# VH-VL binders against Putative uncharacterized protein F40H6.5, part 20

Target 1, 136 residues: Putative uncharacterized protein F40H6.5, of Caenorhabditis elegans (q09277r678to813)
Amino acid sequence: RMVNFANVMEVGDNITITGHIWQNASESTFNLYVGMDPKYLQSYISIHINMRWATDGIVYNYFWGMWNYQFESYSTRPFSRGLPYVLSVVRGINYYDVYGNGQFIKKFGIIGSVALHQVGAMYGYQQWNIDTVKMN
Key: E = the ipSAE of ESMFold2; O = the ipSAE of OpenDDE; V2 = 0.75 times the mean of E and O plus 0.25 times the DockQ between their complexes.

## First folded at step 10 (VH-VL; framework fv_bexmarilimab)

Design z4 (from x1 with heavy chain S106Y Y108W; at its last look DockQ between E and O 0.50; V2 from the best seeds 0.00; counts 0 for: pae E 11.8 > 2)
Fold by OpenDDE, look of step 10:
Structure z4 (fold): chain C 136 residues (1-136), chain A 123 residues (1-123), chain B 108 residues (1-108)
Amino acid sequence: as target 1 above (136 residues)
Amino acid sequence: QVTLKESGPTLVKPTQTLTLTCSFSGFSLSTSGVGIGWIRQPPGKALEWLAHIYWDDDKRYNPALKSRLTISKDTSKNQVVLTMTNMDPVDTATYYCAHRLFYDSYGWYFDYWGQGTLVTVSS
Amino acid sequence: EIVLTQSPGTLSLSPGERATLSCTASQSVSSSYLHWYQQKPGKAPKLLIYAASSLQSGVPSRFSGSGSGTDYTLTISSLQPEDFATYYCQQSYSTPYTFGQGTKLEIK
């Protein structure tokens, strides 16, 4: 579901998402959207976090009017199907630090202009539940 | 050259519905990222954002006035229409429509404005 | 909502002087989402500055914007006769998008 933040993320802000991964999940996805009025798959996505449960990793990417697979990256996944999770994304100066269940997963380097990464919303979808979304 | 022009009644009675039309040229509301917003300004007072509509027909309203506002577009006619129900003398203002491109990551600011139309609500 | 407070309410200056207009937000606003407009009597507002410091195309270079957090400033380095008008700041940081109450720049 789409969650609009009250404010655009600033350096130091931490988005914390809690919920539950489905036991039979095939994909679980999280996007951070640029702007305060994002549109699914239409607005810029500063962070795309895609869990593909057929593998053991997390796929990270960008959507800047289009997906750019040249910037696709990967990390290990500290989450498990059928279990609760905590996902945290911390906004740095020119990066995002992603944490899962308290474990550092990946530093997401911002590609392009940092000034464009004005994140005002998130969207979590596919086979996981999102119970809470908090920022700082 | 981008131009916008507001049209509609300049006098409305209390409780009546105001219907304003924004006619524009120099751009298309079918262009991705384009939007049209409505802003009003009571005489001698500050500006107030009312609503805006996106190229894809997505709509946003000022929460304080949402129940009274409806915005729509006719892309083929290059028109955007705003309706506001239950008008009151406090709604007397100059009403502007304005152009905005959305995908610059700076939210809504308005780079082109219509000349505005004064709407007086009076018995 | 975010309230933008402009000061002073009225600024009386002479041509050639430097004008400094203030816009204070009730909460921190990202500079990318703070904008300035000029409005002359009987006319629609005109965009001057977007994203706190970016000069809109066609706007004279004597106009500049600065600031961060809650405090933003519009500066006119050397006032021209045509610069006497009312100036508004606006935020698009959160909905509803709001404007300041305006600063009227009048000729002394």
Scores: ipSAE 0.023, ipTM 0.674, lowest interface PAE 4.7, mean pLDDT 89
Fold by ESMFold2, look of step 10:
Structure z4 (fold): chain C 136 residues (1-136), chain A 123 residues (1-123), chain B 108 residues (1-108)
Amino acid sequence: as target 1 above (136 residues)
Amino acid sequence: QVTLKESGPTLVKPTQTLTLTCSFSGFSLSTSGVGIGWIRQPPGKALEWLAHIYWDDDKRYNPALKSRLTISKDTSKNQVVLTMTNMDPVDTATYYCAHRLFYDSYGWYFDYWGQGTLVTVSS
Amino acid sequence: EIVLTQSPGTLSLSPGERATLSCTASQSVSSSYLHWYQQKPGKAPKLLIYAASSLQSGVPSRFSGSGSGTDYTLTISSLQPEDFATYYCQQSYSTPYTFGQGTKLEIK
């Protein structure tokens, strides 16, 4: 599910998605894209949040023409297959705060020049349903 | 060498449908990261964006004109087609097709343009 | 819709002079999404500057761009005869993508 924002994401803005994890999910992914009209496999990703359901965590990265495995990082996951979820991502001055089901789970630092991270869209995909998307 | 050329009728009556073809060479719409846009310019006025099509057939339309526009591609013929319904004299303009290669995420800006074709809509 | 207002409407200068062209957006845009074109009579626009300050390949170094937020500037450091044309700014920040009304740079 791709959602283009009306304006670039500002410090303090909070994007919240809700839905359900598939009972036999293998992966579920959420990206914040740089640009107001991004393409899934082409555009830069300011924060990439990847749930690999065969493990007990969440993988974080960014994409700037290529993945940077030196900056790949992890958190615990408060979500379960077959259950509802709430994922929130809050833009800070040079970071994102990530919440799962109301629980703080990760502070992800923005890599490189903050000025270049003009986030204009989100894309959530793979084995979860995304029922609502809200941005404050 | 990248080239684009617009073709189609130059005279259209009000309420008729305009169909324009962008024929190009020097690149393929099968190439990942390539897109084609349509822009028009009324005589003596500013440029106005109409629509885009991406290499993967994703499409974007100017919201003010969305109900009147259709963009499509024929990759085997190196062509992109724009259709605009219910033409009106205010739609009189030079119509351009233009190329975009996405090595960055800065949206649509156009590095190569066709020569343009003037379409006159007379009452 | 983001309105781009260019000033002045017409700028009359002589070869060798410095030209400064302004583009003001009705709301803040990111500099990465502000671009400049040159258009000569009877011809299609030509890309000069993308992302506010990045010079397109093949464009002479006398052209430069700057700005952020709502205010952007195109500068031509020493005008050549071929630089007398109309200049447009364009934003790709949000749809509809819009162009300014143009600044005509004419010979004095």
Scores: ipSAE 0.005, ipTM 0.554, lowest interface PAE 11.8, mean pLDDT 87
ESMFold2 (binder alone), look of step 10: mean pLDDT 91; pTM 0.932

## First folded at step 12 (VH-VL; framework fv_bexmarilimab)

Design k1 (from z3 with light chain S32Y; at its last look DockQ between E and O 0.63; V2 from the best seeds 0.00; counts 0 for: pae E 5.8 > 2, unsure alone 74.8 < 75)
Fold by ESMFold2, look of step 12:
Structure k1 (fold): chain C 136 residues (1-136), chain A 123 residues (1-123), chain B 108 residues (1-108)
Amino acid sequence: as target 1 above (136 residues)
Amino acid sequence: QVTLKESGPTLVKPTQTLTLTCSFSGFSLSTSGVGIGWIRQPPGKALEWLAHIYWDDDKRYNPALKSRLTISKDTSKNQVVLTMTNMDPVDTATYYCAHRLFYDSSGYYFDYWGQGTLVTVSS
Amino acid sequence: EIVLTQSPGTLSLSPGERATLSCTASQSVSSYYLHWYQQKPGKAPKLLIYAASSLQSGVPSRFSGSGSGTDYTLTISSLQPEDFATYYCQQHYSTPRTFGQGTKLEIK
């Protein structure tokens, strides 16, 4: 599910998505994209949040033409297959605060020059339903 | 090495439909991340983007022209086809196809271009 | 639609001079999606600068780009005869992808 923002994401802005995880999910992914017309494998991703449901954690990265697996990082995952979820991502000055089901789970540092992270869209996809998207 | 070549009629009459083919080599449209676009340039004027098609068949059109444009691909023939309906003399231009190249630090841009084909619209 | 306005429309200079070409966007764009092209008569455009400031392979180091937000600049530090051409800026930050109207750089 793609959502284009009316304005670039500013410090303090909070994007919250809700839905449910598929009973037999294998992957679920949420990206914040730089630019207003994002395309997977074309556009830069400011924060990549990836759930590989064979594991119990969340994988975080960014995409600048390639993935940087040296800076791949992790958090615990408060979500379960077949259950509802709430994911929130809050833009800080040079970081994102990530919340799962109301619990703080990750502070993800923005890579490179913060001024270049003009985030204009989100894209959530794979084996979860995204029922609502709420901006700030 | 990457090459692209435009082909199609060089003269069309007003109201006719233009069909242009981009034949390419050195890459495959089945490769994830790959896309081909069409751009035109009227004589002595600026470049105008028309449309793009991607490996996953995602298509993007210039909103001002969307009702007149159709882009499609034939991956087995290494071809991308653009059709433009209801041609008018103002559509006289050189038409280019271009392959979008993605580098580690950059986004979407036109890097490999065909030589272009001039299409004249007149009676 | 993001309009890119280039100035001047025509720039008349002599070889050896420094050229400064301006591109102004109607709204802020990420510099990652702002590019510069050179076009000579009868030829397809050639990419010079991508992501506002990154030099394309095979482009001489006398070319440089800078800028952010709405204002971008292409600079040629010492003009050579082969540099006299038309230059376009281009954005794909949002749809439609647009080009500036061009700056024609010609011999004075």
Scores: ipSAE 0.055, ipTM 0.684, lowest interface PAE 5.8, mean pLDDT 87
Fold by OpenDDE, look of step 12:
Structure k1 (fold): chain C 136 residues (1-136), chain A 123 residues (1-123), chain B 108 residues (1-108)
Amino acid sequence: as target 1 above (136 residues)
Amino acid sequence: QVTLKESGPTLVKPTQTLTLTCSFSGFSLSTSGVGIGWIRQPPGKALEWLAHIYWDDDKRYNPALKSRLTISKDTSKNQVVLTMTNMDPVDTATYYCAHRLFYDSSGYYFDYWGQGTLVTVSS
Amino acid sequence: EIVLTQSPGTLSLSPGERATLSCTASQSVSSYYLHWYQQKPGKAPKLLIYAASSLQSGVPSRFSGSGSGTDYTLTISSLQPEDFATYYCQQHYSTPRTFGQGTKLEIK
């Protein structure tokens, strides 16, 4: 689901989502969008978190309306299909720290101008349930 | 070649409903990413965004006018329709429909515009 | 809503001069969501600059855009007679999408 934030995500802010992964999930995805009224597939994305369950890890990306392989990165996946999850993304000064089930799994470095990464919305989709979304 | 053209009544009485049609060519609303927006401009004043409709029927409205606005599309006819209820003389303006050919920006800005149609609200 | 304030309201210059137009946002917006239009009387707006600094195809190179956060600028390095018009900035960082009140560039 798409969630617009009341305010732009600032340094120190933590977006946390909880739910559970589908038992037969093939893919689960989470995007942080620039702006506070995004359009899926059209708006610029600051961070893309993609779990392809046929693989062993998580794919991260940064792109402005299009996939950018230059900014792909990877991490281990501390989640399991059919089980509950906690996903957290913490905004640093020039990076995002990603946590899964309380475990630090990836520092996602912001490439280019940090001023462009004014995140104001998130979108979680595909084969997982999102039960809660919290910002603190 | 992309073209857009607004059509509808040029004179509306107060409290009546305005119905404008944007007829376009050179692109299709069935294409992913495509969208059309409506913008109006009172004489001698600034531009005001009204509404936007996307290929997937996602609709966005100016919150200040949302209760009065309805946007819809007919992909087969290459038309987008905007209705605005309870018209008032303050709504007198040139009404534009517009499109962004390269839709990487969610159609939130526009490089193709209709010529605009002046709608006067008067008794 | 995000209010875009343009300054000056009217700018009187002569051909060949440099024009600097300001657009200030009531809150910080991503540069990718700030754009500039030119409008001549009786005509629809024409996109000049998108994403704060990207020149729209077909627009002369004398036009340029810069800025970030709350402050954006449109510059015309050497004014041509056809450049005298009203210029608007526009944002789509948040809803509603909004325009500045415009700067009228008139010939001195």
Scores: ipSAE 0.645, ipTM 0.890, lowest interface PAE 1.0, mean pLDDT 92
ESMFold2 (binder alone), look of step 12: mean pLDDT 88; pTM 0.879

Design k2 (from k1 with heavy chain S32Y; at its last look DockQ between E and O 0.45; V2 from the best seeds 0.00; counts 0 for: pae E 8.5 > 2, unsure alone 73.7 < 75)
Fold by OpenDDE, look of step 12:
Structure k2 (fold): chain C 136 residues (1-136), chain A 123 residues (1-123), chain B 108 residues (1-108)
Amino acid sequence: as target 1 above (136 residues)
Amino acid sequence: QVTLKESGPTLVKPTQTLTLTCSFSGFSLSTYGVGIGWIRQPPGKALEWLAHIYWDDDKRYNPALKSRLTISKDTSKNQVVLTMTNMDPVDTATYYCAHRLFYDSSGYYFDYWGQGTLVTVSS
Amino acid sequence: EIVLTQSPGTLSLSPGERATLSCTASQSVSSYYLHWYQQKPGKAPKLLIYAASSLQSGVPSRFSGSGSGTDYTLTISSLQPEDFATYYCQQHYSTPRTFGQGTKLEIK
């Protein structure tokens, strides 16, 4: 599900998505895109949140047109397959705070110029349902 | 060397449909990331983006003109076609097709332009 | 749509002078998606600056770009005779992709 924001994310803004992880999910992914009309596999991604259910963690990345190993980071995964979830990403001045099911997961520092990370869209895809998307 | 060239009628009557063809060389629309856009410029006025087509046949249109625009590609001929219905004198402009190599960016600004073709809409 | 407003509409300067052109966006735009073009009469636009501050290959170093958010600037440190033209900023941060109305740089 691609969602274009009405406005660019600003410091303090929180994008929250809720839904349900598939019982037999293999992957569940969430991207925050630079721009307000992104193209999948083309647009730059400020935050890539990838849950690979064969592992115990979450993989994060920046996509500047491609996967960048230098920007990989990891955290524990407070979600479970077959259960509801709440995922929140809060924009800081030069970072994103990621929350899962009400728990702080990690701080994701913005690499490079903050001016390049003006996020205006999200894309959740693969094997989970997205029921709500809110930003405030 | 990348080249683009616009072709089509230079005179169109009101309510008629304009069909423009962008013929290009030096790249392929089958290449990942490649895209071609159409931009027009009324005489003495600013530039206006019309539409864009990507290698994967994804199409983007100016919302204000979407109902009148159709963009398509023929990869085998290295051509992109733009059609615009219900032409009006206000649509008189120089029409450009343009391209940007994707290899260094995901954005579509344009560093390769055709020379443009002036289309006059007049009865 | 994102409206790009350029100022001034016309800038009259002499060769050798410094030119400062402004482009203001109606909403915040990633600097990566803001670009500058030069256009001479009867010619297609020519890309000068991409991603707000990156100099296009072959463009003289006297051209520079800066800015972020809603405010962007194109600077020509020392005007040459061939620099007198119309300059446009452009964004592709959101659809439709839009251009500013242009600043005409004319010789004083």
Scores: ipSAE 0.536, ipTM 0.876, lowest interface PAE 1.3, mean pLDDT 92
Fold by ESMFold2, look of step 12:
Structure k2 (fold): chain C 136 residues (1-136), chain A 123 residues (1-123), chain B 108 residues (1-108)
Amino acid sequence: as target 1 above (136 residues)
Amino acid sequence: QVTLKESGPTLVKPTQTLTLTCSFSGFSLSTYGVGIGWIRQPPGKALEWLAHIYWDDDKRYNPALKSRLTISKDTSKNQVVLTMTNMDPVDTATYYCAHRLFYDSSGYYFDYWGQGTLVTVSS
Amino acid sequence: EIVLTQSPGTLSLSPGERATLSCTASQSVSSYYLHWYQQKPGKAPKLLIYAASSLQSGVPSRFSGSGSGTDYTLTISSLQPEDFATYYCQQHYSTPRTFGQGTKLEIK
């Protein structure tokens, strides 16, 4: 599910998605994109949040024309297959705070020049439903 | 080597539908990340983006022209087709197809344009 | 829609001189979505600089790009005869993709 924002994400803004994880999920992914009309694999990703359901965590990265596996990082995962979820991502000055089901789970640093991370869209895909998207 | 070439009528009458074909070689629209766009340039004026189509059949249109444009692809023929309905003399321009900037695992971009085809819209 | 305004409209210089071309966006643009093209009469545009400052393969090092936010610059440090052309900036940060109106670099 691609959602283009009306305005670029600012410091303090909180994007929250809710939905359900498929009972048979193998992978679920959420990206915040730089640009107001992004295209997957051709647009820059400020934060990439990837759940591989065969493991017990969340993988974080960014995409700046290429994945940077040297800066890949990890958190625990408060979500379960077949259950509802709430994922929140809060923009800080040079980081994102990530919350799962109301719990803080990750502070992810914004790589490179922070001024270039003008986030204008989200894309959530793979094996979860995204029922609501809200930006406050 | 990568090449693109535009083909179609060079003269159309007002209200007619223009159909342009972009034939390309040296890459495949089946390759992830690949896209082809159409851009036009009226004589002596700035370039105007029309539409793009991507490997996954995602299509993007200039909102000012969206009601008149249709883009499609035939991956087996290495072709992308643009149609533009209800042509008017203001649509007289050179029409280009172009390979969108593509990131690959080696970390660099390519950008290729066809030579362009002048389409004149007159009675 | 993001409007790109280029200045000057026409720049008259001699070979060997330095050219400085400006592109100003109506809204802040991530520099990674800002590109420069060269176009000679009767030919398609040719990508020169991508992501504001990265030289495309085969582009001479006398070309350089800089800028961020709303203000971007293309510089040609020592003009060669083949550099006299029209230059466009282009963004695809938001839809529609837009081009500047161009700066014509002509021989004095």
Scores: ipSAE 0.007, ipTM 0.607, lowest interface PAE 8.5, mean pLDDT 86
ESMFold2 (binder alone), look of step 12: mean pLDDT 88; pTM 0.887

Design k3 (from k1 with light chain S94Y; at its last look DockQ between E and O 0.56; V2 from the best seeds 0.00; counts 0 for: pae E 9.1 > 2)
Fold by ESMFold2, look of step 12:
Structure k3 (fold): chain C 136 residues (1-136), chain A 123 residues (1-123), chain B 108 residues (1-108)
Amino acid sequence: as target 1 above (136 residues)
Amino acid sequence: QVTLKESGPTLVKPTQTLTLTCSFSGFSLSTSGVGIGWIRQPPGKALEWLAHIYWDDDKRYNPALKSRLTISKDTSKNQVVLTMTNMDPVDTATYYCAHRLFYDSSGYYFDYWGQGTLVTVSS
Amino acid sequence: EIVLTQSPGTLSLSPGERATLSCTASQSVSSYYLHWYQQKPGKAPKLLIYAASSLQSGVPSRFSGSGSGTDYTLTISSLQPEDFATYYCQQHYYTPRTFGQGTKLEIK
């Protein structure tokens, strides 16, 4: 599910999505894209949040024309297959704070110059339903 | 070597539909991230973007012209086709196709242009 | 729609001089989506600088680019006869992709 923002994401903005994890999920992914009209594999990703359901954690990265596997980072995951979830991502000055089901789970540092991270869209996909999207 | 070439009529009458073909070599439109765009330039005026098509058949159009434009591709023929309806003398311009590549890990962008074809709209 | 305003519209200089060309966006864009092209009469545009400051392969080192946000600059440090052309900036951070109106660099 691609959601284009009306405005660039600002410091203090909180994007919250809710939904349900598929009972048979293998992966579930949430990206914040640089640009107001992003294209997968062409637009840069400011934060990539990937749930690999065969493991017990969340993998974080960014995309700046290529993936950088040396900068992969991890957190625990408060979500389970077949259950509802709430994921919140809060933009900080040079980081994102990530919350799962109300629990703080990760502070992810913005790579490179913060001015370049003009985030204008989100894309959530793979084996989860996204029921609501809210930006405050 | 990457090459692109525009082909189609050089003279169309007002109200007619213009069909332009971009024939290319040196890359595949089936490669992830690859796209081809169309840009025009009226004589003595600035460049104006028209449309893009990507390897996965995603299509983007200039909103000012979207009702008149259709872009399509034939990957097996290495061709991209632009159709523009209801031509008017103000649409007289040189029409270019251009290619971008995002895969090179040593750079973030490559850009190649065809030579352009002048299309004149008059009776 | 993002308007890119280039200044000056025409720049008259002699070979050997330094050229400074400005491109101002109507709102902030990511520099990774801001590019510069050179166009000579009767020819297709040629990419010079991508991502605001990176030189395209085969472009002489006398060309350089800088800027971020709304303000971008193309500099040619010592003009050669072949540098007299029209220069365009271009963004594709927002749809539609837009070009500046151009700066024509001509012999004084």
Scores: ipSAE 0.007, ipTM 0.565, lowest interface PAE 9.1, mean pLDDT 86
Fold by OpenDDE, look of step 12:
Structure k3 (fold): chain C 136 residues (1-136), chain A 123 residues (1-123), chain B 108 residues (1-108)
Amino acid sequence: as target 1 above (136 residues)
Amino acid sequence: QVTLKESGPTLVKPTQTLTLTCSFSGFSLSTSGVGIGWIRQPPGKALEWLAHIYWDDDKRYNPALKSRLTISKDTSKNQVVLTMTNMDPVDTATYYCAHRLFYDSSGYYFDYWGQGTLVTVSS
Amino acid sequence: EIVLTQSPGTLSLSPGERATLSCTASQSVSSYYLHWYQQKPGKAPKLLIYAASSLQSGVPSRFSGSGSGTDYTLTISSLQPEDFATYYCQQHYYTPRTFGQGTKLEIK
């Protein structure tokens, strides 16, 4: 589901999504897009969060519309298939902090100018349900 | 070589529906990333974005005009059609269709433009 | 909607002079989503600068763009006779995609 925010994320803002992972999920993915007029597969992505359930972790990326191996990172996965989840991304002054089920998972340092990384939309897709999307 | 050309009536009466066609060549709307937008410009005034259609039939509209606008494509004919209902003299403008190749950008700005067609709304 | 305010409304200069055109956004816009066009009477706009500072192919190097956040600038280092036209900035960071009201660069 693509969701445009009312405003671009500012320092201190927290985007929180809740739902539940499919019992037989193979992948569950969440993107944060630069801007507030995103187009899937075209728009620049600030944060890519990809859960590949064949592995034990989460794959992260930070790229401008194309996958960039340089910005790949990994973390443990505090989520389980068939169970509810809470995913949060908090905007810092020059970074994003990702939380899963209340646990800190990953910090993304903003590469380059912070002015280029104003996130204004999200897209969650593949094999999980997104029940709520909140930003405060 | 990319070309776009707008066609349709140049004179429309108030309350009537305007139908414009953008005929293009040099690219295909079946190509991923491709999109075509409509932009209008009243005489002596600034440009206003109207709508955009993508290869996957995703459609974007100017919220201020959304209720009056419909954009569609015929990939086989290399055409994009824009309809605008309830035309008013204030809608008098040069209407452009435009394109940006996906491999150069996301298509949200335009480097290929039609010559534009002046549409006058008058009784 | 996001408003792009261009200044000045009209700029009168002579060939050879430096032109500085301003585009101010009502809210911060990523530089990748800010572009500049040139338009001559009776013609469609022509893309000059994309992503705030990238020169469109075929555009003379005397054109340059800079800026970030809410403030963007188009500069013409040494005006040529063919440069006298109206210039528009455009953003697609927010919907709707919007243009500035334009700066008319006229010959002094």
Scores: ipSAE 0.534, ipTM 0.865, lowest interface PAE 1.2, mean pLDDT 91
ESMFold2 (binder alone), look of step 12: mean pLDDT 88; pTM 0.892

